# VHH binders against (2R)-3-sulfolactate dehydrogenase (NADP(+)) (comC): the designs that were tried, part 3

Target 1, 333 residues: (2R)-3-sulfolactate dehydrogenase (NADP(+)) (comC), of Chromohalobacter israelensis (q1qwn5)
Amino acid sequence: MSRMISLREAETLAVAALEAVGVPRWEAEVTARALIDAERDGLASHGLSRLPFYLAQARSGKVVADAQARVEVAGSVIRVDARHGLAFPAIARGVERAIPLARELGLVAVAIGGSHHFGVAGAPVERLAREGLVAMAFSNAPSAMAPWGGKRPLYGTNPIAFATPRRGTDPLVIDLSLSKVARGKVMLAKKAGEPIPEGWALDIEGRPTTDPDAAIAGSMVPAGDAKGASLALMVELLTAGLTGSHFGFQASSFFEPEGEAPSVGHLMLAFDPAHFSDGYLEHIEALFQAMLEQEGVRLPGTRRHALRRERGESLELPEAVVDELRAYAVSRV

## First folded at step 4 (VHH)

Design a19 (from c29 with Y100G; framework vhh_8ghr_2)
Fold by ESMFold2-Fast, scan of step 4:
Structure a19 (fold): chain B 333 residues (1-333), chain A 123 residues (1-123)
Amino acid sequence: as target 1 above (333 residues)
Amino acid sequence: EVQLVESGGGLVQPGGSLRLSCAASGFTISDYYSIGWVRRAPGKGEELVARIYPSSGYTSYADSVKGRFTISADISKNTAYLQMNSLRVEDTAVYYCARGYDFWSGEYAFDYWGQGTLVTVSS
C-alpha cells in the first residue's frame, strides 16, 4: 500500500506537520529535507517513516520543538548545543560553520551535544565532501550493544561515516553501524516471522540467539567481535563523552513519544586536503583505479548515488505514513 | 510563502555584460540553502550555470561559463546575483533562479524556482 508523491509535495506535507507541532520554518525544512534525502537514497528506514516518531516527541515535549541550536567556536572546535531539539538543524549549523573554518585551519571538529537521532550518518559527510573536504562523522544512540564479554546493552550501534571528494565524479561515502548487522534487519525478520542467523545477536542472558524477539530484548553483536566493541566504546567517548551528553544507557528511545530527551552526542571532523598535501584528488584515484580493476568491486556510496538519480523528483511512500503526516499537518498546536 | 523573483534580463550585444538578481522571500538564503542559476535554451536542454552556498561562500560553475560568470549573494538583502561578462550568442536562454536543498546529498535537488528571465545575446 504505497503512494507516489513529488518531492515538493512531500516537503510541503512534512514541513506542515512539523510546524503544526511547533517546529519553526527553517528547522522544519532542514528536517524534512534530511528525511526526503534518505528516501531518495533508498534508505527508507531513516526517511519519512521516522517523522511520525519525531512529531509525537515534539508534541509531548520530549523533543523541544522550538529549540534553536547554539554555536560557539573555540579555535578548531565548533561546539553546537542542539538544546534537546531535532538533530538535523544542529548538524546543519555545525556543517555551515565548519566549511570556511576547515579551509582556513586545515582541520576542524564539530561537537554536537544535547541532540537527537543523527539520521543517515553518510549524509552530512557527503555534504562536506561536495565542498572539497574529507569528512568523518560519529554518533551515539540509545543502548543496543553490550561491552565485550557483557550482556547488558550500554552503547548504541554507534555509526561511523566517512566521505572524500573525488575528481569529476561522486564522492566516496562510507556509512556503517558497528553491529554485525543493522538492527533494522532483526526488526524485519521479526515482522516476517523468520529466524535470524546465529552471530547477529545475543539474548537477555548473553547467549547467541536466532530468535528475533530474544535478540530485540537482548543486544546486537559487534562487527568484528571485540574489535567492533572497542570501536563502539571509542565512538561513545568521542560523542557523548566529549559533548557531556547522555551515554546510550542514559538515553531514552527515539521511538517512544513520552519521557526525557534522548540528549545524545555527535562528532564530525572536516579536513581540507590542500593543507596536508598537493594533488590529493589525483593521488587517491590511483587507489580507486586499483580497486575497480577487480571485477565485482564497487566503491562505497555508488548505489546511493545511482538510486538518487533514478528517483528524480518523486518518492514512493507508505499510505499509512502519508495519512499520519496529513493528520498532523491539519492539527493546530 | 517561499518565493524567488528574478530581474535583470534583456537584450545584450556579444561581448557585453548583464547582471541578474534573484530576490528571495519567505526564507533566509544563508541557512541550509544553495541558490542556483539554471538556464534553458531550445535544443540545448537544462544546464546548471552557477551555484552558491551563501552561508559558506562556496561557488561552482559550469565549464561553459567558468571565468566569465560570477555568482554572489548579499545576505543582508536576501538576494543572489549572477554577473555575466563576455556574453556569447550561445548564452541566449531563459535563466531561472532556484533554491536547493541538496545540503545533505550534494546533488541538484531544487525545490523552488523563479519564473525565469530571458537573456538574449544578439548582434
Scores: ipSAE 0.015, ipTM 0.319, lowest interface PAE 6.3, mean pLDDT 87

Design a21 (from c29 with Y101E D102Y; framework vhh_8ghr_2)
Fold by ESMFold2-Fast, scan of step 4:
Structure a21 (fold): chain B 333 residues (1-333), chain A 123 residues (1-123)
Amino acid sequence: as target 1 above (333 residues)
Amino acid sequence: EVQLVESGGGLVQPGGSLRLSCAASGFTISDYYSIGWVRRAPGKGEELVARIYPSSGYTSYADSVKGRFTISADISKNTAYLQMNSLRVEDTAVYYCARYEYFWSGEYAFDYWGQGTLVTVSS
């Protein structure tokens, strides 16, 4: 059963639930905003359905609810320690420092360690692009993919995101995981009692499987096979490696309420195109025009921008999610 | 229904001051949405001069008005204000109060607008 809830009611409820488990007001507000905006962009798997898991982990101490991210700047590198809190406040702190420094230096890196679920990877790079910066983002996650030729998962699906500003229109946004399909699709097939297509996942012995249970116990197939596996390894090294955070096989689940902090890593790169050449915005339109002259071609991010423009004043959320958030909000002392 | 009603516009001399008010109804200004002041002068496009997110107190200003204009909100009166000091002839415009939202991705979207109030700066 679903329930309709207004945007202001959803934000009030999410903030109250986060405060009830010890998250301070600003950190609660940025987290709620990120999850609500994911719902509005049509990315419900990264939206408010995540919040009950975050709340349970904050209540248990797996997420440090009152963590305030620490920021240190070393030349072109902005080091952010999320301190085992939620990722969204740490991302916001890093982005805030990156904008003026990228304009000054031409290129900056935001290295975030000790962190949590990155959420919609396209959102922070779009934010940088709306400030006139070309941006990339990378995150690792708890294990889901094995090394190419291997059987034991060591890496997450390790998203890569990219965005560039465009003159007079929405940024181009690329936002992709490195598995052939999202793990959630396998879980949906299991719930429905249906097989998955061959090529989505491997069982615990490293054999292709169409059984959702065997897939969940095993590993996800990388997009582009060995090529995607190499990209996942690269992301793992750029994120957990550079920040001293947990690799996927060392990271605890984002969904289990108990245990050690996931302590994953993120990297964002922000480029000021004015430092690289003159006329970047005009120059890139030649490529986009050549792409769009072909019937059926759409630029990456087009659906997200369209859904956002079609947005209403309310969200449709599972009744169980709304009820659980209300229960947390009422538990405040 | 969401409504925004501006008041306080008028004729003022260069160097003078004027305070615009924006009374909101149909929503609370400390809720999900924020308030901005957008101006439009004949022959010019729209310019967002100031915005406030009342729940946090966060404010931002266009470079053309920084140090001269101050945006504020009185949550108990459900009203936003724009205090305009050191007014210049080029500040002459119709000033609109608008409700907007700020996405986590950095996008701004205006969904409801007031009727506008004329500010004329001339001697």
Scores: ipSAE 0.014, ipTM 0.502, lowest interface PAE 7.7, mean pLDDT 88

Design a22 (from c29 with Y33S; framework vhh_8ghr_2)
Fold by ESMFold2-Fast, scan of step 4:
Structure a22 (fold): chain B 333 residues (1-333), chain A 123 residues (1-123)
Amino acid sequence: as target 1 above (333 residues)
Amino acid sequence: EVQLVESGGGLVQPGGSLRLSCAASGFTISDYSSIGWVRRAPGKGEELVARIYPSSGYTSYADSVKGRFTISADISKNTAYLQMNSLRVEDTAVYYCARYYDFWSGEYAFDYWGQGTLVTVSS
């Protein structure tokens, strides 16, 4: 069963639960906002349902609850050490430094190491786009995909995100997981007692499987097969590689309460289009106009913007999630 | 509790100057967030005229006020300012100070607002 809750009530509850496990106010607010925005955008798998896992890991010390991210700027590279805390505060520090520096230099990189679950990859690039910057984001994650031709998972589904500002309207936002389907769809099929389509996953021997249990034990198939596998490898190198963080096979689960910190990496790129050419916003509208002249075409991000407007000031959350967050919040005393 | 309290509004002749202040309590303005000044004039919509990221010093301005208004912040006093020079009749509006977490949401753009201060530019 589900429960309606206002955005303000959801934030108050999430912040209280985070503070109860030792997360300071600002880090708690940033984290709560990120998860609530995921709910509003229709991306519930990255929303408040994640919070109980973060809270359990903060309690155990797997997440350093009171970590303060360290920022060092070296030319066009903003290095952020998340210090095994939650990712959202570290991302926020990086974005804050990136905005003025990108306007000064034309292009900056934010390299975040020692981090955690990146959440919705489209969210920080949309934020940069609302400041007039073209942006890309990349993150690695605990192992879920094998190298093409292999059977042992070594890297995560490794998202790529992109956003660009647009003249007089919402930014275009691209947000791609590199697996053919979300792992959660395999879990859903298991609960339903139904097979999965061939092509979604491989078993532990690297063979295609339609058995959800075999799929869960094995690996997810890359989108576009070998092409997606190569993109996932590139993301692994751009994130964990450049930041000195854990590769997917070295990273612990985002869902297990105990153990070593995941210590994953992220990379964001911010471009000030004014440094590259004159009239960027006007120029790109010619492409969008040509695309939208074809009936049935929608620009990436349109659904997220529409869902945000539709959902307004309230969220529908599972009662179990609300109850668990309330239990954490009460423990603060 | 989080509060933003504006001061410094009033009546001024065209070409005059005013300095608006926004005193913050319940949070530190150097924590990642921006402080913005939003105005609302009779018969017009809301306009974000200036924004500052106090931790970085980055500022942005609406085209209507560029070169005339300057936003600044004093982290030690937890206060943001809007210096308004060369005021015009069209600058007449209620000016609000607002806090924004610059993350993920156009609709969550300003999460705390002051009560507003009236600026009248006439005769």
Scores: ipSAE 0.014, ipTM 0.245, lowest interface PAE 6.7, mean pLDDT 86

Design a23 (from c29 with Y32S; framework vhh_8ghr_2)
Fold by ESMFold2-Fast, scan of step 4:
Structure a23 (fold): chain B 333 residues (1-333), chain A 123 residues (1-123)
Amino acid sequence: as target 1 above (333 residues)
Amino acid sequence: EVQLVESGGGLVQPGGSLRLSCAASGFTISDSYSIGWVRRAPGKGEELVARIYPSSGYTSYADSVKGRFTISADISKNTAYLQMNSLRVEDTAVYYCARYYDFWSGEYAFDYWGQGTLVTVSS
């Protein structure tokens, strides 16, 4: 059911498919690399399985395939207009500008508006951490969660990511959505014909439900209940709010081929620890050592880094995904 | 069609200097690609000696060459350069210009390469 494909073959195929729907070479390469990196990290739900949906939306004009992100620096804020194109080129432009500016100023923000699916939220913060910067990232998404006490979804599961460089080893990476469980777990239960636990989701009337179909039609419960709901609202305001982008209830699906542009927002913060104190990398290792003294404790991101190293130069992809990408690539003539 | 073409290699005595050029075509080096110089000597494997992100001006160097080599780029000419000073016998290698796109993960690189140019440092 699956095929082994080299990283080079996967990138060539993904780039060809993206170019076939009008995405220029650089934007195509950036997007392909982000999705391939997700596969390497064991995050297949954010990998190449997403690409057919992006391609369909580019073909329909829901994604502006040939958009070139606009970058404007206003003091410590790097403003990026994704122009209803794919998110990955806009993220790349913002991060590239952030690295030297954070080193100069000590702290910068990258505010990205008019954007699309952020992908693996941990990826851009890990990139910043490998340059010696502490980083946070936030994104909103199409509606999935209701205000606490409400029943109509208004915000996405609104990921928060964080990364810090570490002395002589891989960065620590935190990458989490604000729903109690990933929506994919509800979809998996539906496919299996199994009920979900109480507390995962609400039905359309705002009542707790164990029926996956009712859950999908309703809303996801926030992690930590009211606390997670407040965090999701904060992320919504920091992202869509600060960038003038669509709130979750205004954003179209990342999976529907037609409609208005999602036009979601992202925020990244980059901190140069040298501006805050001396010896940051040495200092934080005291905390990590204390944590690791307890049996069973693992630092966030450890398994992801291990999977990337283990997988080397090859990916195992579903045949259906490879076949669909090949079909798009051939459509270029 | 992406192409990278190196020039400027040759024979030089220890302590001498060489300037390598890497002319890019089929893409614009200001588009957040990093351009790197990778050297390969028999039995030693590949070493990334210098890297530049032309759009940001960020540069990095291997410890073995830091202070002796300088990487630069001329965006208008779509060309990257490696100025090599105080050359040592151990710098003898084939030098490749490569386009690296390691933006999403610090270690993964997009692998368009030039044909390489030989630098021989011999007394």
Scores: ipSAE 0.014, ipTM 0.362, lowest interface PAE 7.8, mean pLDDT 87

Design a24 (from c29 with I29F; framework vhh_8ghr_2)
Fold by ESMFold2-Fast, scan of step 4:
Structure a24 (fold): chain B 333 residues (1-333), chain A 123 residues (1-123)
Amino acid sequence: as target 1 above (333 residues)
Amino acid sequence: EVQLVESGGGLVQPGGSLRLSCAASGFTFSDYYSIGWVRRAPGKGEELVARIYPSSGYTSYADSVKGRFTISADISKNTAYLQMNSLRVEDTAVYYCARYYDFWSGEYAFDYWGQGTLVTVSS
């Protein structure tokens, strides 16, 4: 069963649940908003269904609920230590420092270490794009993919995101997982007792498999095979490598309530196009016009923007999720 | 309880100046909130004229007021200001102080609003 709930009610509930496990008000608001925006964008797997896992990890101490992210600036690099807290407050603090510095210097990097689940990778780059900045984001995650030719998972599906402002309309947003298909599709096939298509996953011996159980025990196939595997390695080095955080094979699960902090890394790049050339916004519209002249072409991010407008001020959430959040919210005051 | 309380509005002649104040309570400017000034004139839509992130010092302005208005904040007093110079008849509007926390999208931009203060520019 599902329940209809307003955006304001959902946020109030999520914030209350987060505060009940020791997350301070601002950090709770930022986290709640990120998850609600994922719901609005039609990305429910990154939305409020994630919150019970975050809450359980905060209760156990796997997430440091009251962590204050530390920010320091070294030239064009904004270093953020998330201190094993939730990722969203650390991302927000990095982005706020990045906006004025990118305008001043033309290009800045936000390097976030000691962090948690990055959420929807397209969201923080869209935020930067709405401030007039071209942006990229990268994150590593617990292991799901093996090196090309290998069979032991070492890297997450390691998202890459990109956004650019556009003249008088919504930003273009690219949000790209590096696995051929989402692991969740394999889980659904397992529940249904159905095989998966060949090419989605490898078994524990590194062989292609159509058996969901063998796939879950093994690894996910990279998009574009060796090319996607190389991109995943590049993201691993730019994120965990550059920030001194845990590599995928060192990172604990985002879904288990107890254990060591995942301690993953993120990198964001923000470009002020005015530092690179004159008339960037006008210039890029020539490319977008040429693309849109072809029937069937949509710019990346169009579905996300359309769903957000369609859903407006309300969300439909699973009853179980709402009930669990309410149970957390009343646990203290 | 979050509250924003505006003051400083009034009647002024063209070319004059006014300073609006916005006292915030229930949250702190040392956190990563921003404060905006939004105006509404009869028969016109809402216009965001100025915004500040007090913790970073970042400011932005609408083209209509750039060079004439200055937004500032005092973190220790938790108060934001809008200094309005070279006022024009077209600046006549109700001016609202608003907290911005919609960090991930632009659509749910301001969550708490003051009561508004009237600025009338008339000869």
Scores: ipSAE 0.014, ipTM 0.435, lowest interface PAE 6.9, mean pLDDT 87

Design a25 (from c29 with D31E Y33D; framework vhh_8ghr_2)
Fold by ESMFold2-Fast, scan of step 4:
Structure a25 (fold): chain B 333 residues (1-333), chain A 123 residues (1-123)
Amino acid sequence: as target 1 above (333 residues)
Amino acid sequence: EVQLVESGGGLVQPGGSLRLSCAASGFTISEYDSIGWVRRAPGKGEELVARIYPSSGYTSYADSVKGRFTISADISKNTAYLQMNSLRVEDTAVYYCARYYDFWSGEYAFDYWGQGTLVTVSS
């Protein structure tokens, strides 16, 4: 059963719950907004349903609730240490430093280590695109996919995101999980007590499964088989590798309340198109027009932009999620 | 508790100048905050006029006000300003100071808004 709730009410509740477990005000606000925006965009598996897991991990110390991200700039590289806190504050700090530096240098990297769940990978690149920057983002995560030919998971589903500004309209946003389906969908199915479709996951012996528990214990099927597996490896090296963070097989679960910090890594790239050529925004519209001339073609990100406008100031959330967040919020009162 | 308090609005003739102030209360403007000025004229939607990121000194402006308005912030005084020059009749609006966490959407202000200050540009 679900409940309608305003964006402001949802944010107030989420912030109160985060503050109740020791997350400072700004970090709580940034985290709440990231999850609410995921709900608005129709990406519920990355939305407020994640918050109870973050809260439990903050309460246990697996997430350092009061962590403040450290930012250092080394040439074109903005190094962010999330300090085993939540990812969203670290991402926000990196993005804000990236905007002016990308305009100055033409290209910058944001390398975030010691971090947590990246959430909707398309969100920070869309933010950069709304500032006129072309952007890419990568994240690793606790083990979910096996090397091609193997059956033991070593890498996360390792998302790749891309966004570009467009003349007079919403940015194009690409947001790809490298598994055939996002692992968060398996977690939602488990929470709902429902099976998953065939072809989404393998069990611990490498056999196809429709059982969410067997899927979580086993591995996610890579999108495009060997190609997706190779991309996942590339992302693992660009994120955990470059930041000195935990590889997927070294990282603890985002869904278990206790244990060592996940300590995963992220990488974002921001390009100022004006440093590369003149007339970038006008030039790329020729491609988009050619694409849209074909019946059935839709540009990536169109659905999330439409849902965001349609939903406006309200969300529909499961009652169980609202009740759990209220229980956390009350613990501070 | 958390509030943004605008001041400095009023009546001015076309071509005149005004300086708006936005004092933050209940929170400290950090180098990582984004502070913006949003205006709304009767019957029109909201327009983000100017924004500042104190961390970088980066500023952005709506095309309608570029070259005429200047946004600034004094972190030690917990205050943001909007210097408005060469005012036009079309600039008549209620001006709101807003703390923006627009990282995730790019177009929405979901944070604290002030009460607004009226700017009237007319003879």
Scores: ipSAE 0.000, ipTM 0.173, lowest interface PAE 13.8, mean pLDDT 84

Design a26 (from c29 with D31S Y32D; framework vhh_8ghr_2)
Fold by ESMFold2-Fast, scan of step 4:
Order: sequence, then structure tokens, then C-alpha cells
Structure a26 (fold): chain B 333 residues (1-333), chain A 123 residues (1-123)
Amino acid sequence: as target 1 above (333 residues)
Amino acid sequence: EVQLVESGGGLVQPGGSLRLSCAASGFTISSDYSIGWVRRAPGKGEELVARIYPSSGYTSYADSVKGRFTISADISKNTAYLQMNSLRVEDTAVYYCARYYDFWSGEYAFDYWGQGTLVTVSS
């Protein structure tokens, strides 16, 4: 069943569990807040339900618990080595270096290698947008999608995110998985013992399936078919390719406790609109006003911002997750 | 125990200058934690006026104070400063020093706050 827990209690518990497996305080706090923010935004599949898997991998050494990300700047490129630790501290380091450099140069890239699960792709681009920067983010992941016309998965569902600041209101945030439906929905169906709709996934032989286990072993159907498959390939090359990280078929699972590090890649782009034109914030509102003149139209990210404010200071979490986190926290403290 | 203690507030005339100090204990300013200055006027909401990131040296400012306020840190004293120049009546507020440890949550990322120091700008 579900249990109501305050944001403060959830963060304290998550940090204690992470510290118990060897994650230092700052890295633990950054990771905990990323997962809690996912819960607040209504994205539970990227929230605290992920933490037990991270903890198990840290305990086994698959995640280097005490890794400290290294940052090097080469012109307009900020290179971040996550050192097989959790992704969130590495992303945070890249974001903080990107902000002043983007303002100086007009455009900067953050290339993160040797990393882990990117989480909610919209989160780091929203963070950059709150600093007045237009941002894009890309990540690869362990294999989930096949080349168009094929049946063996080689790429992850490879998210693309985008955000722009807006005058006097929350940033616009676009956050897209390139599969027809989020892979997390298949995993939730598996956990519940329920079938998935036809058209979501293919089995290992390339046949449509409604069995979550067959879907997980097989491949996810790309959004827009061949178009989505081409975008997933593009993201794979921009992330794993550009950073020298593992391609999806070389990356280990984010859900298995043992094995070699996933070592996936991420790319973020940050644009300072002041370097491109005058009056960017005023100019883009003309488009948003034209969109909102149509009844029923909502801007991307509107629900996320509304849910975050509405939910306030409490979370509803499965009792099993809370109990597992408590067991980690107590066992080593 | 993490603590932040502000000092340097007081009365100043419009156009004047004031320097606020924030003494930190329980953590090191030259670390992974950033320091922000947040102000609140009676009956108004909170405004983040300035922030410094120790790892990058990056600083940011609210539009209302850009060009007038400067945030800095002295790692040997474990103290952050807010130099306020060309002060205006609307700068009148209680100024809080706060620790920022999470880069994701924007305005909700501050986890430890000082007691506040009153700045009054009046003729």
C-alpha cells in the first residue's frame, strides 16, 4: 500500500540510504533531490522507486559510490567524466560550469561520459532555463530499441529535452522519450502482473507483444516509426559516440545489481539568447500567445509546473520502497 | 551543526553603500555548496538577490540589483559578503544568507538560513 511522507523525511531517508552505501554527502543530496523532484512532478517512474536499484549497484561496486566527477573545459566544450558514479552529481557539475561560459561565449556544450541513468531529462534543461539560457539535453541508455527494420535492440529510448526561459513565468519544458510509450510503463505493468497494449513493443523475434516480459527482452517501438528510430540513432551518436561512452548494446542494465558500469553518455547544449538577438523573451511570447488563443492548447511543461506547486510538502510512496530505504539507512549507520 | 550568521545591516541613505557579511560554520564555503542572499520586505515575498558557486566561481544576480550588488567569498575566513552600492528605498528588507546544495530545485534549494539582518534605506 502507499504511505504519505514529508519532503524533509523523504530527503533525510534517501540521503541516509545513499551515505550507507558510500555516497558522499553532497552527491547523496543532489541525487536525493533529483529523485524527489521527479516524484513532485508526477514522474514516479524516475523517482524514489529508482533508488533501491542505485543502492544495490553502489553496494556491488557497479556504481562507484564515492566517485567525484572531473570537469575539463576545452573552448566551448565542458567535458565531464562521471567516473562510473551516479549521473546526477556529474550533471550538476556540468550545469554549474555551463552557465557562466554560455554567457561569455553565447553557446556551450556539456559532454558527460562514464555516466549512469540521466533521470528526468527535463530537469537539467529547466535548471538552465531558470538562469535565462535556452537548453537542450540528450542521453543514451542500455539497449531498448532496434534499428528500423531490425529486431535486436542496440539503442536506448534515448530522451531529448528542451527548455526556454519565459517572461514572468515558468520555463517551457519539452521532455520526450523516443519510444512510442515510456519504457517505464512496461516495467510498471510487469510489476503489477498486467498486459501492455499492442503496438508498444516487439518480442525478441520482432513480433508485436502484450507480454511485459517479452517486451523487456525484445524492443520498444519508436515514436513515429522510422522517424523516431533515426532520432534515436542521432541521440546515440551525440551522446555515447561524442563522449566515447558505451553504446546501448555495450551498456549494462540500470536495474541489475551486479556487472560492469553502464558507462553511458549525455550531451547538453546551452544558448545565451542575448548573443543571438535582442528581445528574445518578448519575441517568443508572440508565438505562445498565438498558440494559447486556441481553446484546449497547453504549453509543454504546464502540467509538471502545476503538479509541483499543488503537491507542496508531501509525497505518496509505496510502503515497500520506504521500508527498503529504511533498511539501507539503518544497516550501515 | 550548520550555521550561517549575518552582520553588517543598518540604516543608510539612498545612493549609499553597505557591506553584509555571512559567517559560515559546519561546512566550508570553498566546497560543493553555494551561498545565496535572499531578501524579504514586510508583507512581500522572498527574492533571491545574489548567489555564488564556490566550485566554478560563478555568480548570479536578480535583475533588480545587477550592476549595484556584488557577492564574494573569503575562504580563509569562511565568510561570504554582499557589497551593496547605489542603494534605493526599495532595497529596504531583511537580508538572509542561505546555503544552496541542490542545483535542480531552483528557489526551493536553500536548506540552511541565517537569522537575517535588517537593511533600511531612508532619507
Scores: ipSAE 0.107, ipTM 0.560, lowest interface PAE 5.3, mean pLDDT 88

Design a28 (from c29 with Y53S; framework vhh_8ghr_2)
Fold by ESMFold2-Fast, scan of step 4:
Structure a28 (fold): chain B 333 residues (1-333), chain A 123 residues (1-123)
Amino acid sequence: as target 1 above (333 residues)
Amino acid sequence: EVQLVESGGGLVQPGGSLRLSCAASGFTISDYYSIGWVRRAPGKGEELVARISPSSGYTSYADSVKGRFTISADISKNTAYLQMNSLRVEDTAVYYCARYYDFWSGEYAFDYWGQGTLVTVSS
């Protein structure tokens, strides 16, 4: 069952639930807005359905609810320590510092350690693109994929995102996971008692499987096979490696309420195109024009921008999510 | 083309009230394209005094103005307002209407600014 809820009611409820578990006002607002933005963009799997898991982990201490991210700038590198709090406040602090520094230096890196679920990877790069900056983002996550030729999962699905401003219109946004399919599709097939297509997953012995149970015990196949596996390794090193955070095989689940902090890492890069060449925005439109001359071609991010405008005033949320958030909002712990 | 036009500034006595208006054109005020009021006084720098996301009804205020100022929006007129009550000499500033994206860094993400309207509180 689903309920229609206004954006006002959703945000008020999410902030109240976060404050009830000890998250301070600003961190609660930033987190609520990120999850609501995901809902508006049609990315419900990264939206408010995540919030009950964050709340449970804050209540147990797995997420440090009152953590305030620490920021240190060393030349072109903005180091952010999330301090085992929620990722969204740490991302916001990093973005805030990146914008003026990228305009001054031409390019900057935001390295975030000791963090949590990155959410929609396209969101912070779109934010930077709306400030006139070309941006990339990377995150690692708890283990789901094995080294190419291996059978034990060591890396997460390790998303990559990219955005560029465009003249007079919405930014182009690329947002991709490095697994061929989301692991949730395997779980859905298991629940339905149906096989999965060959090529989605490997069993515990590293062999292709169509059995959802064997797939869950094994690993997810990378997009582009060996090429995607190498890209996932690069993301692992750029994120957990550069920040001194937990690698996928060291990171705890984003869904289990108790245990040690996941302590994952993120990297964002921001480029001021004015430092690289004159007329960047005009120049890139030549490429986009050539692409759009072919029937059936659409630029990445177009659907997301359209859905955000269409949804406007309200969200459709699962009844169970709304009820659980209301229960947290009235709690006294 | 996006434009924000402020009105309603002027001279007022301490303890008085003013209502500032911000008329938007070239876009529709919404949670996606929301509005903030930022003031700048000589010697104080910039201060975000209020922001609103009208569809959600979300509002926030600087501690210096809480309980005295109220931000609102009329979507049918595509206009945002700042009702300023119990004005103090310290509220003297140029007040800017600014469009903000409702992303997670919200209050720092202003992409279009009005020209500003002067508010002077003096006796």
Scores: ipSAE 0.000, ipTM 0.128, lowest interface PAE 15.3, mean pLDDT 86

